# Ledger of designs, part 12: VHH binders against FERM and PDZ domain-containing protein 2 (FRMPD2)

Target 1, 301 residues: FERM and PDZ domain-containing protein 2 (FRMPD2), of Homo sapiens (Human) (q68dx3r342to642)
Amino acid sequence: RDLCVVLLNGQHLEVKCDVESTVGAVFNAVTSFANLEELTYFGLAYMKSKEFFFLDSETRLCKIAPEGWREQPQKTSMNTFTLFLRIKFFVSHYGLLQHSLTRHQFYLQLRKDILEERLYCNEEILLQLGVLALQAEFGNYPKEQVESKPYFHVEDYIPASLIERMTALRVQVEVSEMHRLSSALWGEDAELKFLRVTQQLPEYGVLVHQVFSEKRRPEEEMALGICAKGVIVYEVKNNSRIAMLRFQWRETGKISTYQKKFTITSSVTGKKHTFVTDSAKTSKYLLDLCSAQHGFNAQMG

## First folded at step 18 (VHH)

Design ac6 (from ab5 with K65E)
Fold by ESMFold2, fold request of step 21:
Structure ac6 (fold): chain B 301 residues (1-301), chain A 124 residues (1-124)
Amino acid sequence: as target 1 above (301 residues)
Amino acid sequence: EVQLLESGGGLVQPGGSLRLSCAASGFTFSSYGMSWVRQAPGKGPEWVSGIDTEGGSTYYARSVEGRFTISRDNSKNTLYLQMNSLRAEDTAVYYCARGGSETYYIDEGYFEHRGQGTLVTVSS
């Protein structure tokens, strides 16, 4: 049986596996192929409703595969079985990463998350990050450039929503001018600057998942941001999220789940904050993610 | 006054089995979901397993799933934990508690045990 693993560099790997294979076996094969050494930051995830859900190493692939995958490949018009190599644990500073290839993976994911608008920042920072990515790939502004002829595609560096707001022409001109005026950076040096900028963002390393209010309007959309520092509660309107509450781990007494309910108990106030998820499986996943992130934070401290 | 009395702990070899009991009094036992919570030496409390009021739904921490079985006998006001395939990391004091919800304790003061617990030691 075949499954596709999407790497952070954009490669789609076809992985051959047995019907009895585990996620761990696939992870080992993929990370060996990619020559990754520092494996503890990474995991395999599936995508559901634009959200990534990390899988445990012992999980058997047959338990998560789409209908028909076990029988025969491509006998029906079914989606392929696709997993993603993603960073699950985000270090507070890139200097904690021992290998340049690991730092490159962090750069690749943060760049992708910016372009896909999973990581929010203002327009000025978005343009700065686009220029840094351009410098990482091409170095300095081309000295023998024919004026007004584009040398890059704006869509590769700037999120579509910003291109829509500014127009492609304005983005092209602004990025080009910023590139022309920029310091001589290339390759890893530009990537490190990219990492420095993104590590300052409020939502750096935050894994966001949809939840709903338990209040009188239980259909009111919210989100939980789970990261090494703790949990962030968002209110969501018109695809925009606004942080309403923040719980650092030291401000949290316990986290509980029951069926579709997920509850955070504050150790500062003693109050319970309850959210509704789409399934008991999701509630348990969020509890386990909190446990993992809390443990990672203790290791960094 | 709520009373919970844990028993059945002891010294066992890796791969062995034990059955823990928790005798409840001072409340209507059948009205509450119940849990087992353990605390290893020098560590915070860890939720192990939970069971609903009727015994129809059972829940387990990943660390014990497939090895431990929670059960209850409402006629005897007793909660049980059958522990199989024991490992060194299962060494802990085991407490029973009211409430069946899976819980991750960050501040150990948020686990209020009523009994003294029962010590399980797994070693060669």
Scores: ipSAE 0.639, ipTM 0.827, lowest interface PAE 0.8, mean pLDDT 88
Fold by ESMFold2, look of step 20:
Structure ac6 (fold): chain B 301 residues (1-301), chain A 124 residues (1-124)
Amino acid sequence: as target 1 above (301 residues)
Amino acid sequence: EVQLLESGGGLVQPGGSLRLSCAASGFTFSSYGMSWVRQAPGKGPEWVSGIDTEGGSTYYARSVEGRFTISRDNSKNTLYLQMNSLRAEDTAVYYCARGGSETYYIDEGYFEHRGQGTLVTVSS
């Protein structure tokens, strides 16, 4: 059987496997193909409702595959089985990454997360990051450039929401001018500055998942941000999230799930904070993700 | 007062089996979901398995799924854990607890066990 793994560089890799293949087997094949050596930061995920859900290594592919995948070797795109190679664990500083290829993967994911608006920041920083990505690919501003001819596609560097607010023409002009005035950076040097800027963002390394309030009718939309440092509780309005509470691991006594409910117990106040998820499976996933992130943080400390 | 008495632990070779029991008293046993939680030497508590009030839904930590089976007998006020294919990493003191909720403990003090627990040692 065939499945598709989407790499961070945008490449779609076809992986051949049998009925008994595990996620771990696919992960090993994909990371070997990509020449990745620092594997502990990465995982395979599936996408549901615009959110990534990481899979355990021992999970059999047949348990998560779309219907019909097991029965026939050749299928139309309707039954395509797609997984994503993603970074699950984010280091606090890019200098902790031993290999340039690993740092490049972090850059690729952070750039993609910025463009897809999974990682938010202000307009000034969005423009700066766009220019850094442009420098990473093209180096300095072309000296022979005619001002009226674009040398890049704005959607590849600037998120759609900012393009809407500024217009594509204004974005093109401003990014071009900022590129022209920027210092000489190219390739990895520009990527490292991109990483330096993004690692300072409040939502750097935060894995965001939708939840709902237990106590209101209709239930208010909320989100949980799970990362190496702990859990962030967001209120969501107009597709914009606002941090309401933060729980560092040392401020957290325990995390519990029961059916669709996910509960954080503060070790500072003793208070329980309960959220509703779409399923018991999601609640368990969030608890497991917290456990994994907490464990990662302990290894770094 | 709530009392939970664990028993059935012992020394077992890898690949072996044990059945743990937990006798409950001082509360309406059938009204509560129940859990098993273990604590290995020098480590914090780790939730192992949970069961709802009627025994219709059972839950397991990834580390034990497929090897352990939780059950209950509400007529005897007793919780059970059948442990098969035991591994050295299963060595721990096993406690039963009220509440079927899967729990990840960050602060060890947030697991308040009611009994002494029962020691399971998996060694050659």
Scores: ipSAE 0.671, ipTM 0.847, lowest interface PAE 0.7, mean pLDDT 88

## First folded at step 19 (VHH; from ac6 with E108A)

Design ad5
Fold by ESMFold2, last read:
Structure ad5 (fold): chain B 301 residues (1-301), chain A 124 residues (1-124)
Amino acid sequence: as target 1 above (301 residues)
Amino acid sequence: EVQLLESGGGLVQPGGSLRLSCAASGFTFSSYGMSWVRQAPGKGPEWVSGIDTEGGSTYYARSVEGRFTISRDNSKNTLYLQMNSLRAEDTAVYYCARGGSETYYIDAGYFEHRGQGTLVTVSS
């Protein structure tokens, strides 16, 4: 049997496996192919409703595969089974990463998340990050430049929503001017500066998942952001999220789940905060993600 | 007041079995879902399993699924945990607690055990 794993550099890798294969076996094959050595930050995820859900290494592929994948002939009909190599645990500072290839993977995911608007920042920072990505790929401003002939496609460096607000022409001009005035920087050095900027963002390393209010407005969409520092509660309106509450781990007594309910108990107030998810499986996943992120935070110091 | 008295722990070899009991008093036992929570040396409390008020639904931590079975006898006010295929990592003090919800304890003080617990030791 075949499945597709999407790597952070955009490569689609076909992985051959059998009925007894686990997520861990696929992970090992993919990370070996990518020559990754610092594996603890990474995981395999599937995508559901534009959200990534990480899989445990012992999970059997047949448990998560689309219907019919188990029965299909090897290679004769391309199955629709796709997984993603993603970063699950975000270090507080890139200097904690021992290998340049690991830092490159962090850069790739953060850049993609900014372009796909999974990670938000203000207009000035978006332009700065676009220039840094341009420098990482091409270095300094081109020696031979014609104003009417762009040397890069704005959509490869700047999110679509900003392009719509500023127009493509204005983005082209602004990014070009910032690139022209920038210090000499290329490759890994530009990527490191990109990482320095992104690690300061409020949503750096935050894994966001949709939930709903239990009582106030049950149809009102909310989200939970789970990260090394704790949990963030968002109110969501018009595809825009606003942080309403934050629970650092030291401010949290316990987290509980029952069926579709996910409950955080504050150690500061003793108050319980309950959210509704789409399934008991999702509630369990969120609890396990909190446990994993809390453990990661303790190890980082 | 609420009292929960755990028993049945002991020393066993890997692969062995034990059956834990929890005698409840001081509250209406049949009105509460119940859980087993364990605490290994030097670690925080870890939820192990839970059961609803009538015993119709049972829940297990991934680490014990398929090896442990929770049950209750409401006529005897007693909660049970059958532990099979024991491993060294199962070594802990085991407590019973009111509430059947799966729980991750960040602050150990938010696990308020009422009993002394019962020690399970799995070693050669």
Scores: ipSAE 0.652, ipTM 0.836, lowest interface PAE 0.8, mean pLDDT 88
Fold by ESMFold2, fold request of step 21:
Structure ad5 (fold): chain B 301 residues (1-301), chain A 124 residues (1-124)
Amino acid sequence: as target 1 above (301 residues)
Amino acid sequence: EVQLLESGGGLVQPGGSLRLSCAASGFTFSSYGMSWVRQAPGKGPEWVSGIDTEGGSTYYARSVEGRFTISRDNSKNTLYLQMNSLRAEDTAVYYCARGGSETYYIDAGYFEHRGQGTLVTVSS
């Protein structure tokens, strides 16, 4: 049977596997193909409602495949099975990554998350990051550039929402001018500066998932951000999120789940904070994600 | 006063089996979901398994699923854990606790055990 794995460089890999194959087998094949050596930061995820959910290596593919996948011929399928190679664990500083290829993957995911508006930052930083991505791909501003002639597509470097607010023409002019005035950077040097900027963002390395308040009213839509440092509680309004509470691991006594409920018990206040998820499986996933991120943080020191 | 008395631990070879018991008193046992929690030497508490008030729903940590079976007898106020296919990594002191919820303990002080636990040692 066939499944598609989307790499961070945009490549789509067709992976042939048996119905008894595990996620781990696919992960090993894909990372070997990509020549990745620092594997502990990566995982395979599926997408549901614009959220990525990471899979355990022992999970059988048939348990997560769309209906009909095990019964379909490999070349004729309406139920496409797609997984994503993603970074699950974000280091505090790119210098902790030993291989340039690993740092390149961090750059690719952060760039993609900014363009797809999963990672938010202000307009000035968005323009700065767009210029850094241009420099990573093309180096210095073209000396043979004809005045006013575009040499790049703004959509590849700047998120759609900013293009809509500024117009494509204004974005192109402003990014071009910033590129012209920038220091000489190319390739990995520009990517490292991109990483330096994104590492300082409040939501760097934060995996965000939708939840609801315990009363489950529509006005009380919330989100949980889970990362190496702890858990962030967001209030969500008009597709915008505002951090309301932050729980560092040292400020957290325990995390519990029962059915659709997910509860954080603060060790500072003793209070319990309960959220509702869409399913017991999601609640379990969030608890396991917290456990994994807490363990990663402990290893980092 | 709530009292939980764990028993049934001992030394066993890898691949062996053991059955733990927890005698409960001082509260209405049938009104509470129950859990087993273990603590390996030098490590924090780890939730192992949970069961609802009637025994109809059981839950397991991934590390023990398929090998351990939780059960209860409300007429005897007793909680059980059948442990099969034991591994060296299962070596720990095992406690029972009120509450059936799966729990990740970040601060070990947030596990409030009421008994002394029962030691399970899996060793050649």
Scores: ipSAE 0.628, ipTM 0.832, lowest interface PAE 0.9, mean pLDDT 88
Fold by ESMFold2, look of step 19:
Order: sequence, then C-alpha cells, then structure tokens
Structure ad5 (fold): chain B 301 residues (1-301), chain A 124 residues (1-124)
Amino acid sequence: as target 1 above (301 residues)
Amino acid sequence: EVQLLESGGGLVQPGGSLRLSCAASGFTFSSYGMSWVRQAPGKGPEWVSGIDTEGGSTYYARSVEGRFTISRDNSKNTLYLQMNSLRAEDTAVYYCARGGSETYYIDAGYFEHRGQGTLVTVSS
C-alpha cells in the first residue's frame, strides 16, 4: 500500500507500507529519507478543516486511512492517503536547534504558515519576512535586473490578504525597494533572521483549534491556542481571533475532559473554564496535546 | 464524611493480573462517576480509568487500554479495577476518586484523594 507524506519543502514522498504499519514506522522512514537528526520536534499529522492533528506513533495506519485503502483497490486520486510532516514543538530560540537542517525545516514551516495565514502579524512584519525569504533564495537584489521585469511572484512571498489590501503591483514595488535597500544577507543567514523575527510573534508555536462557548448562547465560536507556555483562549469574530484569556501552566491546576467538554481549572482562583468541542475524540486530543506541550516546556526550561 | 477504601494491591510478576476494589461510604455512590488514579514513586498523579454513574461508559488512559477494565457495583458501593498483563511501569499506589472525567494534573495538589490507596508492585 501507498501513502503520501508531504514534506515541509513541498516534496510529496510516496511511502510503501502494509496494512499493519504504524505511524511511527512511516515517521522513521520519512525522517530518515529527509536526513533529520533532531526528531523530537516533529510529528506526522493529518489535516481536518485546515487544522493539523498529530498522530501517536503507535497508531495503526488502517485506523486513520480513507475507506478502501486497506483493500487492494485500483489507485485513484480520490482515495489517496496523505499525511504531513510538521513541527509539533517549537523551541523558544532557534539557537537551541543544533543541526542546520532542523533550522531549515523550522524556516520552511514558519514561512508556509505565514503565507497560508495560520500565523498572523502586521503588514510591516509581513513585508520584512517576504524580503528575508527573497534574500534566502536569491541573495541581494539582482544588480543586473531590468527595472521593468520582476524577478519574483509576490504570492510566493506575501500572504494573499496583504496582496489584496495593497494590490499586487504595490507589493511588488515595495518588496523590491526593501530588497534593494537591504544589507547583504543570503541563504542560511537570511533564514536565521526570518526565524528570529517569527519567534518573537505572539502566536509563535501556538497550535490553534476551534471550540465553542458553554454559555447561554451555545455555538458561540471560540478557539484554543495550545503551546509550550500554556493555553490561550480566543474569541473568533469576522474570521479573526482575539485573545481573551491566557493560562500559563503554573496557573493551571488540572485539565479535564468529559464527552465533548474540555475544562481548564485555574490553580490561582479554582475557577473552571469549560468549552465544547465537536466530539469526545477532539476533547481527548486537546487534553493530550496540552499534556505534550506542558511536558515539552518542562524539559526545555 | 466521604470515605474511600482501596484494597487488593500486592506484588505480582510481569504479565500477571490483579484486581483492585474501592469501598465507598459517606455519600450517594450511584450519583457520582468514579476514577482510578495512580501515583508512581517520585511521579505526579496519573489518571488511569473512569466510569459513569451507571457503568455504561468506561474510559481509559492509552497506557492501560486493552489491559485494564473498570467496573462498579452500585448495590455494594464498590468500584473495581481489573488489571491484566501487568508491566513494571504499572508499579504505583492506586487511588479511587470521585469524578469520571479524564484528567491531566499539572498541580499535584488538585488530585484530592480520600483513601490511603493500595500499592501495586510489578517486579520479577
């Protein structure tokens, strides 16, 4: 049997496995192929509703595969089984990453998350990050470029929402000017600067998942951001999220689930904060994700 | 007053089985979901299993699923845990607790047990 693993460089890797293969076996094959040495930050995830859900290494592939994958059916694009190699645990500073290839993977994911608008920041930072990505790929501004001929496509470096607000032409001019005026920086050095900028963003390393309010008006849309430092509660309005509450791990006594409910109990006040998820499976996933992130925080300091 | 009395612990070899009991008094047992929580030496509390008020829904930590079975007898105010295929990492003091919710304890003080627990030691 075949499954597709999407790597952070965009490569689609075909992995051959049998019905009883585990996620861990696939992870080992993929990370070996990619020559990754610092494996603790990475995991395999599936995508549901534009959210990534990480899989445990012991999970058998047949339990998560689309229907028909277990049999020997004719191969079609409708029945492809796709997983994603993603970063699950984000270090507080890129200097903690000892292997250059690991830092490159962090760069690739953060760049993709910026472009796909999973990681938000203001317009000035978005333009700066676009220029840094250009420098990583092309180095300094090409001196022999004819002014009227662009050397890049704006959509590869700047998120669509900013392009719509500024227009493609203005983005092209602004990014080109900033690139022309930038200091000499290219390759890995530009990637490291990209990492330095993104690691300072408020939502760096935050894994966001949709939840709903347990209030008089059920179905009020909210989100939980789970990260190494704790849990962030968002209110979701106009397709944007606003942080309402933050719980550091030291301010949290326990986290509980029952059916579709997910509850955080504050150790400072004793107050319980309850949210509704779409299923008991999702509630359990969020509790396990909190446990994993809390454990990562403890070992990283 | 609420009282929970755990029993049935002991020394067993890896792969062995053991059945724990928890006698409840001082409250209406059938009105509460119940859990087993364990604490290994030097470790924080770890939720093991939970059961609803009627026994129709049972829940397990992934580390014990398929090996442990929680049950209750509301006529005897007793909670049970059948432990099979025991491993060295199952060594811990086992407590019963009111509340069937799966719980991750960040602050150990938020595990409020009422009994002394029963020690399970898995060793060759």
Scores: ipSAE 0.685, ipTM 0.849, lowest interface PAE 0.6, mean pLDDT 88
Fold by ESMFold2 at other seeds, last read:
Structure ad5 (fold): chain B 301 residues (1-301), chain A 124 residues (1-124)
Amino acid sequence: as target 1 above (301 residues)
Amino acid sequence: EVQLLESGGGLVQPGGSLRLSCAASGFTFSSYGMSWVRQAPGKGPEWVSGIDTEGGSTYYARSVEGRFTISRDNSKNTLYLQMNSLRAEDTAVYYCARGGSETYYIDAGYFEHRGQGTLVTVSS
């Protein structure tokens, strides 16, 4: 059987596996192919509604595969089975990562998340990060650039929303000028500075998932951000999220799920905060994700 | 005046079995979902299993799924946990609790309404 795994560099890896194979078996094959050694930060995820959901290593592939994947290869099927190699646990400082290849994976995911507007930051930082990515690929501003012609496509370095606000022409000019004036940085050195900037962002390492309000307006869209530090509650309006509440782990007594409900009990106020998810499976996933992130935070010391 | 009295713990070898009981009084037992929660030495409480009011829906932590079976007898106000294929990591004090919801305890003080518990020790 054929399974597609999307790597952080954008490569689509075809993995041959048995019907009895587990997620862990695929993970080991993929990470061995990619020559990754620091495996504890990574996981395999599937995508649903633009959100990544991490899978447990013991889960059998047949339990999560699209209908038709288990059948004979001769049958036609539009159900492609695709998983993603993603970072689940984000270190507080890139210096905790022992291998350059691991730091490169962090860079790749953070860059992609910024471009795809999964990780938000202000205009000044977006331009800075775009220039750092350009430096990582090209190094110094091209000295042989006689005329002011583009040597890069702005869409590869700057998110579409900023291009729309500034215009493509202004983005091109501003990024080029910032690149020209930048100190000499190339390859890994530029990537490390990119990591240093992104690890300071409020949403660094935050895994965001859609939920809904239980009371008064059940159609009201919200989101939960789950990270090493705790849980962030967002109100979502017009594709924009605003942080409304933050629960550090020390400020949280317990987290419970029942059917589609996910409840956080504050140890500071004693209040219960209940959210509705699309399924009991999603509620359990969010509880397990909180448990995993809390445990990761404790071991980071 | 809610009372929950756990019993049935003991010392067993790996692979062995035990059946825990929880006698409930002081509340309408059939109106509450119920859970088993365990606490290993030096660790916080860990939710193990839950059951709805009628016993039709049962839930298990992944660590015990397939090995433990929760059940209840509403006529006797009693909650049960059948524990099979026991492992060393199952060693803990086991408590019953009101509420069938799967729960992750960040603050151990948020585990409420427990009795004294019953000790299960799995050792060669």
Scores: ipSAE 0.639, ipTM 0.834, lowest interface PAE 0.9, mean pLDDT 88

